# VHH binders against F-box associated domain-containing protein sdz-33 (sdz-33), part 4

Target 1, 300 residues: F-box associated domain-containing protein sdz-33 (sdz-33), of Caenorhabditis elegans (q9u232)
Amino acid sequence: MATVPFPILCLPDFVLQKSLKLMGVVEHLCLSILSKNIKQLIATLKGYPKCFSFKFVPFTSLTVVGERFKHFSFRFDIDESSQNANLRSYTDEGTYITLTVPGFTVKHWIEHVAYVLCRNNSIKLVLWEPNIDEVYEIVKDMRTVEVVIVSSEIQSCHLLKLFPSLRYLGVYKAPISAQILTYNLLHLEVKTKVTLNDILISNCSNFSISGNDVSDKELNFFMRSWIKGSNPRLTKFYIRNSLRVRDPYLETVLFQNIDYIETHKKIYWRTFEISRPDGTKADVMWDPLYNSYFNMTVQH

## First folded at step 15 (VHH; from u1 with S102L)

Design w3
Fold by ESMFold2, look of step 15:
Structure w3 (fold): chain B 300 residues (1-300), chain A 119 residues (1-119)
Amino acid sequence: as target 1 above (300 residues)
Amino acid sequence: QVQLVESGGGLVQPGGSLRLSCAASGFTFSSSVMTWVRQAPGKGPEWIAVISSGGSTMRTDSTKGRFTISRDNAKNTLYLQMTSLKPEDTALYYCAKGVPWLGDYMDYRGPGTQVTVSS
């Protein structure tokens, strides 16, 4: 609707809403800084993104995550002396533009974007070697529910204190702490060394581990422990190991002293079923050729 | 009736500066979104900068940040400060009431002022 022939600000509300629904997210943001009436109307539109994420490298951009994994990226242009920030983006038609609101800092932009595009104050953070206290000061009025952090060090107690609503956590590079492992997370993703003990003490529902080489003996011990009742909140467990050639004795080692049913045998994966004494079942899937992943899903 | 009158154009050397003005009457200027548009010979109109009543602005990348829109609501006047002018900036420049994406600015524009950048 780039070519509306009549003033859109004078249209009846129902026609204006229909026109706005045909426009993209960046066009909505642009209009929201030009008119208070349009700002309010856009904030009430059904179907806008429910949350957004931003990336600080450090504090260079903001990404809004929408439906169907669509991502809308905004670049900050920050005046270091005043802390005023301009926002730069491409329109849906490919024109690169700069938006300026007098007196806006990065914090003001985050609050404005959240108000016009997000229905609740829930956000996710994707951070690279951040100053966590500086990030907190920017987002403290938001409910942070997801953090992915790439850092050589993480103060686990401090992180969890700052973000008490946290349900999703990704930890890359830093050693994982027992405090994070035992925290009631919906999802924990780790790209650092994880021991068998770390797995056994974990209290998350979905546990994803990458860049590790967990042995078949360790997986066997984990499964036997699970059958006896360990990890009672676990619903999904995924490990992606380094690619390696299949051990010719894999089935013997992996399922030693475990009663199981093989449910699928395909070129790309094999699946098995194991059970707890109370009848709870889990599906186990792994790569028959290279032992590159292990996936366990607890059934309904 | 809406009246917009541009001034401040002329012949200028490359690298020079100009300040364009747009005098507005016949509407509540202080509540209106205002736009600068240019039209080069043989090309269609190109919006270059927009300013809200509250001073928020939007500008296109085509000017590489060399042009600054501003307004004086007490004088009912819109401004375009142009710096580092280049031959490709040669165009008729006019101000308009309204928002460029919506097409309505074509109905409420001035006659324009010519800017020529030539050595």
Scores: ipSAE 0.391, ipTM 0.815, lowest interface PAE 2.7, mean pLDDT 80
Fold by ESMFold2 at other seeds, look of step 17:
Structure w3 (fold): chain B 300 residues (1-300), chain A 119 residues (1-119)
Amino acid sequence: as target 1 above (300 residues)
Amino acid sequence: QVQLVESGGGLVQPGGSLRLSCAASGFTFSSSVMTWVRQAPGKGPEWIAVISSGGSTMRTDSTKGRFTISRDNAKNTLYLQMTSLKPEDTALYYCAKGVPWLGDYMDYRGPGTQVTVSS
């Protein structure tokens, strides 16, 4: 790798930065509270994980996912009485360091961690029953929020106003609104009840559904609607159904009144092609041997 | 000429308390990061607490929150308040200039003060 040139007056910082590049994320976080110079140097380092997750739950915690050389996670818990952070590395088990910065609150800790560790990544929010306005006030000055996972009721209009760069929305264990369904998200992931009508009105590019039981007849209706032009932005559609009884008549029900071409027939998976009148094609795939799922990918 | 001189050690009963002091001279104490380290007989050195010039700290969980690091920049003095002492805390305690993972932080340390916890 190419060495970055440096002025002679910055030699102490260069030597320190070389030492820091040989350390892990836990050491970086610990050292960053001890010196403003070290904090600034760490913030310029490359090679941090692609996504940092901030979880806002009753027991405020932070999970960092990713690796420089191995996958690792760490957690810190903030003691509400002292505002100290108790740091534990999940990969090392039992590593526990208490960090204290005079005057720090939860917001200061989150801002600090994002500043030193999230320079090259978008911020992922995971929300369990928090006040979304309070969360927004904490994160509004940080790197653009592109990923939100919600396990509580969505205030649809408000959420979309607060996070206009939102690309990926996950909805777990909460009802989903028509406003969210019709929004032009890149990815929408749901683990809660959706109806056929919800699927038909959706405007996302990639739609992933699990924890539902969408029938083959409903999927047939969806595909016939897609052939007629529904879901014009859809690129990928994935449903993982709950446990299903293997159905030897799946092709008959699923493709009734649909012109299709079987493109691959293997023991472990089969692929079909369907087309719109304008020539737009989609690949449909399933595994006929085990628990079923429906996967449709639009060809472009 | 960096000088660090520890004091306040001694013999103490289990459950007792001690306050260790480290008098510093020969460098700008108020801008330095300072560390307490202990070394039990037959063991390697173990850092236990670090304090920045601004009062930020980190500490290992080996002492279970029983030890508190502090500093008085006006007096150029570093402190370690020890409570609920246990026999396993028996060690030579010394202060050092710097942080545990960077440079030659152990090159700037005092001779230490002995803490002995026994019946």
Scores: ipSAE 0.524, ipTM 0.863, lowest interface PAE 1.7, mean pLDDT 77

## First folded at step 17 (VHH; from w3 with G103R)

Design x2
Fold by ESMFold2 at other seeds, look of step 17:
Structure x2 (fold): chain B 300 residues (1-300), chain A 119 residues (1-119)
Amino acid sequence: as target 1 above (300 residues)
Amino acid sequence: QVQLVESGGGLVQPGGSLRLSCAASGFTFSSSVMTWVRQAPGKGPEWIAVISSGGSTMRTDSTKGRFTISRDNAKNTLYLQMTSLKPEDTALYYCAKGVPWLRDYMDYRGPGTQVTVSS
C-alpha cells in the first residue's frame, strides 16, 4: 500500500547520517527533539564527548565538553512553578535558539543530552552554590568522574559517598579537608590555600596547586620527605607560585641535603633528578629566572 | 499533493497582535514537522519557528520571544500567535513542511500571508 514520504523521515539512513556528521552539537540537539528516529541516529554517532559538565548556580547552564577542548553551552530558562525548563544557545551565526519540549525539567534535559551526546554516561560536575542532595537526584544515574568545587564548602564525607567513581577533584575557593586529601584520587587540583602538612598527607597521583606561595624551604622539606617514602602514589606534582624576587642561590636552598643530578640544562629552565633509596627516580623542573613553577614527575 | 494555505495576515499597528493559520492537506499533518518562515521585502527567507508532531519547538530570537508556534492536529492546522508587533516584522509569512536544515522543506510551502506593521 501507498505511504506518504516525509522529507525528514524519508531521508535514507546513509544520507541522513552523513548530513548529521557535518552538523554541530547545537544542531544535533535541535534535531533530536523533533524526531525519535533522528534522536536514535544521533545517539549512535561517534566523536561525541564522553561526558559533559553541569554547572549548578542554581541550574543556570549545562556545558557539553567535546573532543579537543570544544565546549558547547546551553542556558536554562526555568519556570519555578512548573519546574519546566527551556534550553537556549547561540549558533555560530549569532542566532539565539530556544528549545522547548513539553514537560521537560532540568533532569529531563540532562538525561536527554546525555543520551544523545554522551556515550558512556560519565559526568563532570561544577558546583558553585550546591544543594548537593538536589544535584545528586538530577545526576544519580550518571557516573560522576570529576567534581570541581568552585566557591562553596561541601562536606567531604557526603560528597565521596554520593560519587564513588570520583577520580578528578578540583577545589578552587573552599577549604580542603584531610578526608579529600587522603582520598585515592587520580587528580587533585587546588586553587585554595593548602599547607605543607596538607601536601604531605595527600594520596592523589597527580597534584596541581596554584594560588599558594610555597617557600623553597618547604619544597626542600617535601622533597626530602618524598625521598624517605612520603606520598607513595604521587606521579606528578605541580605548583604555580607568584613571581618573586629570589635569593641568587635558589638552587642551593631547594636541594639542601638532597643528592641530585642535573639531567638537562636549558637557558630558561633546568631539570634535575632525585632518587629514593629503592631506586625510584623523579624529575624536577626548575625555572631559575622567574621561579613561577615547581614541577616534579616520578619516572616509570 | 501537498497543499499549505496561510491566512490571518493584514495591516496592524505597532504593538498589535495577529494569529496566523496554515491549513494543511495532502499529507499526514499529525506526523509532520512544520515550520513558519518569513520573507521581508527585498530580503531572503528567514525561518522563525519549528514544531514537531509531539509539540516540541525551536525558535530563533529574531522575534525576541513574541511569537508562539502551535498546532491543532485534529484540524490539520498550524498557528503562529504574534504579539507586540513591530515594523521590522513586516513580511510575507508562510508555513513549510519539514525542518530548515534538511532537504526539501522549501519545496513544500504555501503562498504566504502578508503581515504589515505600520502606523
Scores: ipSAE 0.564, ipTM 0.873, lowest interface PAE 1.5, mean pLDDT 79
Fold by ESMFold2 at other seeds, look of step 18:
Structure x2 (fold): chain B 300 residues (1-300), chain A 119 residues (1-119)
Amino acid sequence: as target 1 above (300 residues)
Amino acid sequence: QVQLVESGGGLVQPGGSLRLSCAASGFTFSSSVMTWVRQAPGKGPEWIAVISSGGSTMRTDSTKGRFTISRDNAKNTLYLQMTSLKPEDTALYYCAKGVPWLRDYMDYRGPGTQVTVSS
């Protein structure tokens, strides 16, 4: 008369993989620090969408961008004496958690997150700090494609030498240097003060200016200079001025000494065409109301 | 068979400290992920801290960093160091083998030790 023994069950790898596919990005990161086996399974998991880029705010946060451009943010909790770093995040369950790996610094976390969660090593930097060399040591094995300088003093040639893959640059509060302006960027966004000369020497393809009050006379001079061949790489030029009352003689001032064709007239915007002597055309669009903007798109 | 036995609970005044222990047997403790869970009166279970075999941890911020999970693999023992205890920490505390969110979570747990924080 013997009793039937209870079976002992082990969790097989295929069952574990199915469970992992039901979980989100934050849970994957959490599990990846708890088991080397699970870390490897997550890193090689087929049929699960990987995040495609990073946004790194040095010593503050890391955001990964996933499917449908969903953002998953992690905050650093750094011990200033040892430089060991914990990550903090919000789970899909609504729990705020702290992750600790013995000896991990910010650099270790970037490497770990890239290995486990991401398709590529492209990184976007948001810089509040003047010491770019320290930031470079953290991210040098990543491909830095975008930098936003929020409130910092950074030597232009130094930044450009450290990040040769740079295509997108934002400069919000620090003075902008001629080296940055003349660099061959895909996109330059400026919220700090710029002069007309700064605009004329720029070598970016897409130039966005806000937080400045560029006058209609300055825009007129820019357009006349463009007609004469300035800004040869320019494709899009966008200005958002602060609130102002429009001058009723705008067409007279803005297009003085410019041959133009009005191509579209709506209550909320008007469109004009200007041309270089070689036949290259640009569409100019502006807002006739209080919240003024100016948009020029070169027809290539 | 897996056995987990908690100890170290009791009555403590607000601001006090306790160290909970969990004695483990019947499995390879040194290669296992271990979890502390608490269940307050009238509430569902809440995991509070997890530790890997290599010492990596995950903890909920509901305890605001006041609780520290640790392990002694030579003694097959899991610990929870609790400091600055508050009345809302009153709960049954138990240890579990495994990770929250995985299939076997909570299938291997101890009976728990009561922590009561009051004057």
Scores: ipSAE 0.593, ipTM 0.877, lowest interface PAE 1.5, mean pLDDT 82
Fold by ESMFold2, fold request of step 19:
Structure x2 (fold): chain B 300 residues (1-300), chain A 119 residues (1-119)
Amino acid sequence: as target 1 above (300 residues)
Amino acid sequence: QVQLVESGGGLVQPGGSLRLSCAASGFTFSSSVMTWVRQAPGKGPEWIAVISSGGSTMRTDSTKGRFTISRDNAKNTLYLQMTSLKPEDTALYYCAKGVPWLRDYMDYRGPGTQVTVSS
């Protein structure tokens, strides 16, 4: 019985699917514009990372953020004059591939990439001074769970209404608002000025603060307020201080009028335990040599 | 029985232009993905441009945007418009039925047309 050779594009879906599983994101994006059948097969593949970031700037850029253990980076930017997409892989010497699909606009490209890479899952947005309404119109049919605002302005009420599934929010330049602070977020990351009052009114589970120098007196007041029942949803509180030693944390100031137990003592870090009257405990740790961070983790 | 026959190659001076053609028969050209590949002496094959049945294209940056793939389904013909040719573009250019990353595309290719870029 003579065997008839055939090209792989005519193979049964099972054999083609096996070939596609051996390929990376760049190949999948490229192949997905060549055939609706291949596009659909790629969109259904298991084991493919499905958490991708869309960075909205002058000229749209796509940043791929892998699950936990790997980062597969590529750039996907669109030439506004030609509507061609330029795909650069960081897995090699940064080889560029230019993609052209007749009739595609920026919105079509983003929808296509999301269909192929993000389908059935959540998206992360990184917003770099775009009009939030324009971004919303592109992504409104997707489940947005994480937004990072890099721009100097936020329309806080509008943002929160547009993205009701939001669980993670980063605010890097804009002033933080009470509307954001009191919103029930899983994680809030702030790199702008934060006051003690802002910390006390916050309603997020994980609060991460960078680029602020929060004093040991302010942390003492915060912890005493927490012991009395403030921040009832808080699980993790983390501060990364500016790396200039001016006001190191003093244990006696930090724990003034607080009952505590030291649970670990080491050269570069120490851990303490504090408790609420109802028995809820929190672990407190900071860098005693450089005062570079403070961490409080509630034991729920 | 796939048949692909390239033409339009030749000797050209640096900065010149050529249009390569690939005449196709023995399969449904209008529903097929087509690829241009080049092979310089002593080197492996390098795909340079791909075009889908619907007109979607992809191309590598190795040609720095100087080459454009197109097709005429009424004439069963694939084209490669080459401009601003350089000596490093000297190679055997051939067309293939299929997609480079689906490893068997070389099984359905033509004999190629030589392009030589020299002063």
Scores: ipSAE 0.528, ipTM 0.858, lowest interface PAE 1.7, mean pLDDT 79
Fold by ESMFold2, look of step 17:
Structure x2 (fold): chain B 300 residues (1-300), chain A 119 residues (1-119)
Amino acid sequence: as target 1 above (300 residues)
Amino acid sequence: QVQLVESGGGLVQPGGSLRLSCAASGFTFSSSVMTWVRQAPGKGPEWIAVISSGGSTMRTDSTKGRFTISRDNAKNTLYLQMTSLKPEDTALYYCAKGVPWLRDYMDYRGPGTQVTVSS
């Protein structure tokens, strides 16, 4: 006998939310372009873990990172004349699909994906040879916290001004500028040639170097300089050298004129402690079989 | 009552073209998501293209971009433009109301129109 008004939030929306919680990230993106109602439900879906971050390779791909570090990659298919972009990926059922939204550019896709799939605005950029100003215009409403420069030709001062939240920087092929080296980064990763002077002037907290063969004499000089107070913000320093035959006199060269305590000795790695005059200590680890890594961790 | 009626199928040579139509009635077509599905002899149904009310689309790459989904909301009609037809495209083609992965879309489909591509 009583009349029941149609509720403002339809009961089918709650049932649909249950179905959506059983679907994956790719299916969510697909459904979000087909219905404004489903887009809104996915964006506000409670009890479903959102993606943690995403990686943008300008004009090439977008990758989102979900629970348990699952990665979901989407490739751009861009019409050169209009700059309209389609997005391509696999569903969880293994169907390869193409998504088209009238008038969508790469920027529209970034904004859409961030709105419906992501927990925050943090983004990683992987830069080959794009126009950095064009990239900035696409991602300026995001918080760019990590950049990897694969190519060789980006102005360091300009990059740092565009991305003031930058905490992680990778430089793979370009020469490293003093501006980058002295910038107070949380983490600097280099795969390009660095000199001993580059290491000594660096102001990052964590410095990771690979693709270089830093000699034990250079490491000795670095450690002696650190003992005298160089690199005051450094907390972790890691070098991955190419694999080579161990010099039987290596420990003598590496620790020449350094007071140290060996804290651990194994076949595959050894650990030492060195100290500054003010009592600051660092742990040094290296590979006794192959000179393939050097690791120094400052104890606060 | 949802009603969907397909037309435009037939026998065609490889490399030829066809335009399929789906006349819709009994629901608000202009606000509905619509899907083209095909079923080859002895095989299960395969969705091939989806179009939203606003013109956004999702398509499988099984047709290699040779098929274009479109709609005319004024005529309540869904279209599939097929080009460069191949023998493997031989199938019953039907339209459906709704989205793949949501179970109810399979309950609202037409009887289909046969497309036969033969040498």
Scores: ipSAE 0.614, ipTM 0.883, lowest interface PAE 1.3, mean pLDDT 83

